# Designs tried in a protein design chat: VHH binders against Chlorophyllide a oxygenase, chloroplastic (CAO). Part 21

Target 1, 101 residues: Chlorophyllide a oxygenase, chloroplastic (CAO), of Arabidopsis thaliana (Mouse-ear cress) (q9mba1r221to321)
Amino acid sequence: WYPVAFTADLKHDTMVPIECFEQPWVIFRGEDGKPGCVRNTCAHRACPLDLGTVNEGRIQCPYHGWEYSTDGECKKMPSTKLLKVKIKSLPCLEQEGMIWI
Key: E = the ipSAE of ESMFold2; O = the ipSAE of OpenDDE; V2 = 0.75 times the mean of E and O plus 0.25 times the DockQ between their complexes.

## First folded at step 23 (VHH; framework vhh_brivekimig_d4)

Design f3 (from x6 with Q54K S56H I58T I107H; at its last fold request DockQ between E and O 0.79; V2 from the best seeds 0.00; counts 0 for: pae E 5.7 > 2, grease 24.5 > 24.2)
Fold by ESMFold2, fold request of step 24:
Structure f3 (fold): chain B 101 residues (1-101), chain A 118 residues (1-118)
Amino acid sequence: as target 1 above (101 residues)
Amino acid sequence: EVQLVESGGGVVQPGGSLRLSCAASGFTFSEWAMNWVRQAPGKGPEWVSSISWKGHYTLYADSVKGRFTISRDNSKNTLYLQMNSLRPEDTALYYCARDTYPDAFDHSSQGTLVTVSS
């Protein structure tokens, strides 16, 4: 396990971009309040997800509005047919004031 | 009916500037990321630049970074490309396209010709 953020840094409407395992990741809270960690790269045009927003437990890419849940599943694709797309996620643990992956 | 109409092309000397426009109709422009694509004589299509649906995230081919600026005005349903410091290698037919998944560009326009020559 690697500590990557303080609990205080991760609010319900924010995200924490990190680089770990030589890849970009982003941490945000799901609707249940638990942290999740997904690749910081939208599947559509590789837009960094940390440039977007978090709303109701989904991270929205600023490029075309694709939304991802904390398990990496794309839940919304504006202006196109919703396709079965998933980005990579990592296990994520919150303990002792820290977020771990 | 999707319609994209480019304008602003012409003949310009090296080092000059042009501003291209793409007028959109027949779809909800503000819900689409957009691209500029160019095609030089004897070559396939070359991606030039992309802009996000709200205009806040832009991408450029390495060959045009620092010289070209993509922008949009969603209230006017119009996409723009400001081309500065033009080079003879920029000579091409330029057209706009909606950004589609997976990687295909939705092409429905004739484009506007840009010729850079002295």
Scores: ipSAE 0.064, ipTM 0.433, lowest interface PAE 5.7, mean pLDDT 79
Fold by OpenDDE, fold request of step 24:
Structure f3 (fold): chain B 101 residues (1-101), chain A 118 residues (1-118)
Amino acid sequence: as target 1 above (101 residues)
Amino acid sequence: EVQLVESGGGVVQPGGSLRLSCAASGFTFSEWAMNWVRQAPGKGPEWVSSISWKGHYTLYADSVKGRFTISRDNSKNTLYLQMNSLRPEDTALYYCARDTYPDAFDHSSQGTLVTVSS
């Protein structure tokens, strides 16, 4: 486990982009309030997700509005019927005032 | 039924300006990222510009960067393309198109003709 962010910086409606394992990731809180970590790249057109918003525990892409849960599963596609789409995620935990992956 | 109706085309001299409009109906406009695409005589379709569903982010082809501006008014279901400093190579039939998954454009309109000539 590696510390990558402070608990204080991760509010329910905020997110923390990070670089890890030579890939871009983004940390945000899920619907249950627990931190999650997913690839910072939307599956649709590779838009950075950290440019968007966190809505009800899901991170929303600002380009087309696709939303992802903390496990990387796409939960909303405004411009099409919902398809089975998933982006990569990393295990994430919160301990001692830090977010760990 | 999905409808996209382009307007605003015409004949203009090099260096001139035009503003294209695209009236959308038959779908929830505010839920779709939109595009402008053009087709010059004897050439294939060329992507021109894209705008996010809420209008906060835009993309442009290198050939039009700094000259064209894409915008939208979701309350009016309308997409716009402000074209400044027009060049003869901008001559084309211009279409507005919905962004479709995975990586395609969707339109069934007749387009609006832009002719840039001395």
Scores: ipSAE 0.812, ipTM 0.903, lowest interface PAE 0.5, mean pLDDT 94
ESMFold2, look of step 23: ipSAE 0.047; ipTM 0.411
ESMFold2 (binder alone), look of step 23: mean pLDDT 83; pTM 0.847
OpenDDE, look of step 23: ipSAE 0.697; ipTM 0.858
ESMFold2, fold request of step 24: ipSAE 0.034, 0.013; ipTM 0.398, 0.135
ESMFold2 (binder alone), fold request of step 24: mean pLDDT 83, 84, 84; pTM 0.843, 0.852, 0.850
OpenDDE, fold request of step 24: ipSAE 0.680, 0.801; ipTM 0.849, 0.899

Design f4 (from c3 with E31H L59K; at its last fold request DockQ between E and O 0.78; V2 from the best seeds 0.00; counts 0 for: pae E 5.9 > 2, grease 24.3 > 24.2)
Fold by ESMFold2, fold request of step 24:
Structure f4 (fold): chain B 101 residues (1-101), chain A 118 residues (1-118)
Amino acid sequence: as target 1 above (101 residues)
Amino acid sequence: EVQLVESGGGVVQPGGSLRLSCAASGFTFSHWAMNWVRQAPGKGPEWVSSISWRGSYTKYADSVKGRFTISRDNSKNTLYLQMNSLRPEDTALYYCARDTYPDAFDISSQGTLVTVSS
């Protein structure tokens, strides 16, 4: 496990971009309040997700508004029907005031 | 029906500026990312710029970065391309296109000719 962020830095509507394992990731809180870590790259046009927003436990890409849950599954595609799309995610836990991956 | 209609093309001197407009109708413009594409005579299409559905994320080809600015006004259903410091190699047919998954343009305009010459 690698400590990558402080608990205090991760609020319900914010995200923390990190680079770990030589890849870009972003950390945000799901609807249950638990942290998740997904690749910081939207499946649509590879837009960096940390340029978007967190809405009700889903991170929303700024390009077309695709929303991803903390397990990387795309849950909403505003302009089209929902396709089965998933981005990479990492195990993520919160202990001792830190976020670990 | 879905339509994209561009305007603002023409002839301009090197170093000059030109602003293209692309009016959208027949779809919910504010739900779609948009693109500008150009095609020079005798060459294939070249992607120029992209803008996200709300306008907060933009991307440019290296050949135009710093000179062209893409923007949109969702209240007017209109996409814009501000072209500054134009060069003769920017001469092309410019058209706007609606972005869709997976990385395709499903709707495009007919194009407007931009000619940069003395």
Scores: ipSAE 0.060, ipTM 0.456, lowest interface PAE 5.9, mean pLDDT 81
Fold by OpenDDE, fold request of step 24:
Structure f4 (fold): chain B 101 residues (1-101), chain A 118 residues (1-118)
Amino acid sequence: as target 1 above (101 residues)
Amino acid sequence: EVQLVESGGGVVQPGGSLRLSCAASGFTFSHWAMNWVRQAPGKGPEWVSSISWRGSYTKYADSVKGRFTISRDNSKNTLYLQMNSLRPEDTALYYCARDTYPDAFDISSQGTLVTVSS
């Protein structure tokens, strides 16, 4: 486990982009309030997700509005029927005032 | 039925400006990222610009960066393209197109002609 962000920086409506393992990731809180970590790249057009918003525990791509849960599962596609799409996610936990992956 | 109607084209001198509009109907406009695409005579379609579904994210082809501005008014179901510092090479038929999945432009409209000449 590696500490990658401070708990204080991770609000319910905020995101923390990080670079880990030479890849871009983004940390946000899920619907249950627990932190999650997913690839900071939308599966649709590779848009950085940290440019978007966190809505009800899902990170929303600003380009097309695709929403992802903390497990990387796409939950909404505004302009099309929902397809089975998933981006990479990392195990994430909150402890001792830090977010760990 | 999906309808996209472009307007605002015309003849301008180099360095001039035009503002294109695209009136959308027949679909939930605010759910779609939109594109401007142009086609010059004898050439294939060229992507010009894209705008996110809510307008907060925009992209531009290198050839138009700094000169063109894409915008939208979802309350009016309208897409715009402000074109400044126009060049002869910008001469083309301009189309607005929905951003389709995975990677395609839904070009089915008549377009609006932009002619830049001295």
Scores: ipSAE 0.783, ipTM 0.885, lowest interface PAE 0.5, mean pLDDT 95
ESMFold2, look of step 23: ipSAE 0.040; ipTM 0.429
ESMFold2 (binder alone), look of step 23: mean pLDDT 84; pTM 0.845
OpenDDE, look of step 23: ipSAE 0.764; ipTM 0.881
ESMFold2, fold request of step 24: ipSAE 0.015, 0.046; ipTM 0.383, 0.431
ESMFold2 (binder alone), fold request of step 24: mean pLDDT 83, 84, 84; pTM 0.840, 0.849, 0.848
OpenDDE, fold request of step 24: ipSAE 0.782, 0.782; ipTM 0.885, 0.885

Design f5 (from c3 with T100H; at its last read DockQ between E and O 0.74; V2 from the best seeds 0.00; counts 0 for: pae E 6.1 > 2, grease 24.5 > 24.2)
Fold by OpenDDE, last read:
Order: sequence, then C-alpha cells, then structure tokens
Structure f5 (fold): chain B 101 residues (1-101), chain A 118 residues (1-118)
Amino acid sequence: as target 1 above (101 residues)
Amino acid sequence: EVQLVESGGGVVQPGGSLRLSCAASGFTFSEWAMNWVRQAPGKGPEWVSSISWRGSYTLYADSVKGRFTISRDNSKNTLYLQMNSLRPEDTALYYCARDHYPDAFDISSQGTLVTVSS
C-alpha cells in the first residue's frame, strides 16, 4: 500500500489524478463516499477523466459524458446504447488521513 | 432522420478567414461530441477538430492548431469552425460529423467547400 493523496483533498465532487506504475490514475469518491481509483483514461477515446466531473459518485468524461464507477464499470453513455465497458481499477482505501492504493 | 448541413465555405486568399457552420437535426445534438473532417482533392478524409458534447473539451489536428477554433451552440443545434490564417493546404471539402463509437466518423453530409488561393 502506498499513500497517494490526502483525505482532505478528496471531496465528494473532486478528483485527484496520480501517476502509479508508470500509468495515469484518478482517485474519486464513489456513491458510498469511499475512495476509488481508476485509470485516468476513458475507454472511448482515451480522454483524461480528471478533466471531467464527479457526479453522484461517478466520474464523468468531459468528451462524451461517459460515466464510470469506482470499480471502473461504465454506467452511462449519453449518445450510445450502454455497453459493457470497464476500465482498470486499483484497490483503494482511506486511512489515517490518507488515501492509499 | 439525422441531418447535418454545412455552410460558410468559399474562396479566400491565403491569410484570410472563414467561419463554417453545421446545422444539426434529427438527433439530440447536445448529447453528441462533434467533429470537423475535411477532404482535399485527391486525398483521403482528414480529421480536423473535435468538440465535446458540452463544448468544454476540444481537440485539434496539429496542422490547424492555433489557427482553427471549434465551438458549438447546443441551443441552436449548431457546430462552428472558425478558420483563421488560412493556407492553400487548407483547401478541402469540410464536413461535420458525429462522433461514433468506437472510432468511426459519420460523414454523410454534402460538406462545404473551402478554397484558399491567391
């Protein structure tokens, strides 16, 4: 486990982009308020997700509005029939004022 | 029926400017990221620019960066392309196209012709 962000920096509507294992990731809070960590790359057109918004526990890509939950599952495709799409996720926990992955 | 109608093309001298418009109908425009694509004579289609569904995110081909600006007005179902500092190599038919998943552009319109010539 590695500390990658401060709890104080992770609000319900904020994101924390990080680099880990030479890959881009983004941390955000899910619907249950728990932190999640997913690839900072939308499965659709590789848009950085941290450029978007967090809406009701899902991270929304600013390009097409695709939304992902903390487990990486795509939950919304505004202009397309919802398909089974999933991006990579990492285990994430909050402890001692820090977010860990 | 999905309809995209481009306009604003014309003949301009190098260094000139044009503003293209694309009127969209037959689908929920505000839910779609949009693209401009161009095709020069004797060449294949070339991606020019993309804009997100809400307009907050834009992308440009290297060949047009700093010169072209893509924008949209979702209340008017219209896509725009402001083209400044035009060059002869910008001469092409310009098409607006919906952004399809996974990678295809929906080019089914007539396009608007842009000719840059001295």
Scores: ipSAE 0.798, ipTM 0.894, lowest interface PAE 0.5, mean pLDDT 95
Fold by ESMFold2, fold request of step 24:
Structure f5 (fold): chain B 101 residues (1-101), chain A 118 residues (1-118)
Amino acid sequence: as target 1 above (101 residues)
Amino acid sequence: EVQLVESGGGVVQPGGSLRLSCAASGFTFSEWAMNWVRQAPGKGPEWVSSISWRGSYTLYADSVKGRFTISRDNSKNTLYLQMNSLRPEDTALYYCARDHYPDAFDISSQGTLVTVSS
């Protein structure tokens, strides 16, 4: 397990971009308030997700409005039918005042 | 009927400006990211610029950064490309395209010719 962020830095509507395992990731809180870690790259046009927003426990890409849950599954595609799309996620733990992956 | 219709092309001198418009109909424009693409004589298509569905995120090809500005007015279902400091190498057929995953674009306009020449 690697500590990558402080608990105090991850609020209910914020996200924390990190670089780990030579890849970009972003941490945000899901609907249950627990942290999740997903690839910081929307499946469409590779837009960095940390430029978007966190809404109702889902991170919304600013490019096309696609929303991803903490497990990386795309839950909403505003302009088209929902396709089965998933981005990579990592296990994520909050303990000892830190976020771990 | 889903349609994209562009306008604003023409002949301008180097250093001049043009504003291209792309009018959308037959679909909910505000739910789609949009693109401008150009094709110079004898060349294949070249992506120029992209804009997010609400206009908050824009992308540009290196060849046009700092000179071109993409924008949209979702209340008028219209996409724009402001082209400043035009150069002869910007001469091309310019068309707009609707962004669609997993295919890059699913509909496009016919194109408007921009000619930059003294």
Scores: ipSAE 0.059, ipTM 0.432, lowest interface PAE 5.7, mean pLDDT 79
ESMFold2, look of step 23: ipSAE 0.049; ipTM 0.417
ESMFold2 (binder alone), look of step 23: mean pLDDT 83; pTM 0.844
OpenDDE, look of step 23: ipSAE 0.755; ipTM 0.883
ESMFold2, fold request of step 24: ipSAE 0.055, 0.041; ipTM 0.440, 0.417
ESMFold2 (binder alone), fold request of step 24: mean pLDDT 83, 83, 83; pTM 0.842, 0.841, 0.841
OpenDDE, fold request of step 24: ipSAE 0.763, 0.785, 0.786; ipTM 0.879, 0.890, 0.890
ESMFold2, last read: ipSAE 0.037, 0.028, 0.013; ipTM 0.404, 0.402, 0.330
ESMFold2 (binder alone), last read: mean pLDDT 83, 83, 83; pTM 0.843, 0.845, 0.846
OpenDDE, last read: ipSAE 0.794, 0.786; ipTM 0.894, 0.890

Design f6 (from c3 with N35Q; at its last look DockQ between E and O 0.75; V2 from the best seeds 0.00; counts 0 for: pae E 6.6 > 2, grease 24.7 > 24.2)
Fold by ESMFold2, look of step 23:
Structure f6 (fold): chain B 101 residues (1-101), chain A 118 residues (1-118)
Amino acid sequence: as target 1 above (101 residues)
Amino acid sequence: EVQLVESGGGVVQPGGSLRLSCAASGFTFSEWAMQWVRQAPGKGPEWVSSISWRGSYTLYADSVKGRFTISRDNSKNTLYLQMNSLRPEDTALYYCARDTYPDAFDISSQGTLVTVSS
């Protein structure tokens, strides 16, 4: 496990972008309040998700408004019918005041 | 009926500038990411630039970075492409399109011709 953020830096509406394993990732809190780590790249046009918002446990891409849960599953597509799309996620835990992946 | 109408093309000398416009109708423009695509004579379509639905994130092909600027005005349902430092290889028919996953090149318009020559 690698420590990548402080617990205090992750609130219900914030994101922590990181680079790890040669890829960009973003950490945010899900609907259950637990941290999750997903690829910081929307499936649509590779838009960085950390430029968007966190809404009720889902990260919203600023490009087209697609929303992803902490497991990387796309839950909402505002302009189209929901397609079966998933982005990569990493195991993520919160312990000892830190977020680990 | 979805309509996209490009304008602003013309003939310019190398190093010149043009501003392309794309007027949108028949759909809710502010709900769509948009893009510019160009097609040079005898070649296939080439992606040029994309812009997010609110205009907060933009993307450019390497061949145009630093010279072209995409923008939009959602109150006027209009997409723009400011083209500076134009080169002969920028000569092409330019189209705007909605950015649709996975088929990003859904072109249904006439385009606007840009010719860069002395």
Scores: ipSAE 0.024, ipTM 0.369, lowest interface PAE 6.6, mean pLDDT 78
Fold by OpenDDE, look of step 23:
Structure f6 (fold): chain B 101 residues (1-101), chain A 118 residues (1-118)
Amino acid sequence: as target 1 above (101 residues)
Amino acid sequence: EVQLVESGGGVVQPGGSLRLSCAASGFTFSEWAMQWVRQAPGKGPEWVSSISWRGSYTLYADSVKGRFTISRDNSKNTLYLQMNSLRPEDTALYYCARDTYPDAFDISSQGTLVTVSS
């Protein structure tokens, strides 16, 4: 475990992109308010998710509006039937004013 | 039935400008990312530009970056392509299409012809 972001910077409607393990990740708060960390690339067209928004604990891709939960599971696909899609996620915890992965 | 109707094509000199429009119907336009594709004579289809469903995210082929601008008006169900600094190599039939994956290019519209020549 190592700190990657400040708790104060991670609000319910904000996200923190990070580079870790030579890959892009994004941290955001889930529906339960707990931080999550997922790959910063949408499964659809590899769009950076940090360019989008956090909606009710899900990160939404600005390209096609696909939404992902903190576990990386896609929860919404606008204009199409929801398919079983998942992106990679990392364990994430909040402690001592910091977000850790 | 999904319908896409392109317009705005024409003949222009090099360095000139055109603005293409695409009128969409038969689907919820605002829920779909859109794209422009072009096909030059004797060549295969070439992706030109894409725009997100809400218009906040855009992508361009390297060949048109800095010259073309894609935009949309969801209230009018219309997609646009502003083409500046046109070059002869931009000559092609231009199509608008829904931006979907993994679907291949589905060009079912008639397109609008852009001819750049001196």
Scores: ipSAE 0.740, ipTM 0.878, lowest interface PAE 0.6, mean pLDDT 94
ESMFold2 (binder alone), look of step 23: mean pLDDT 84; pTM 0.849

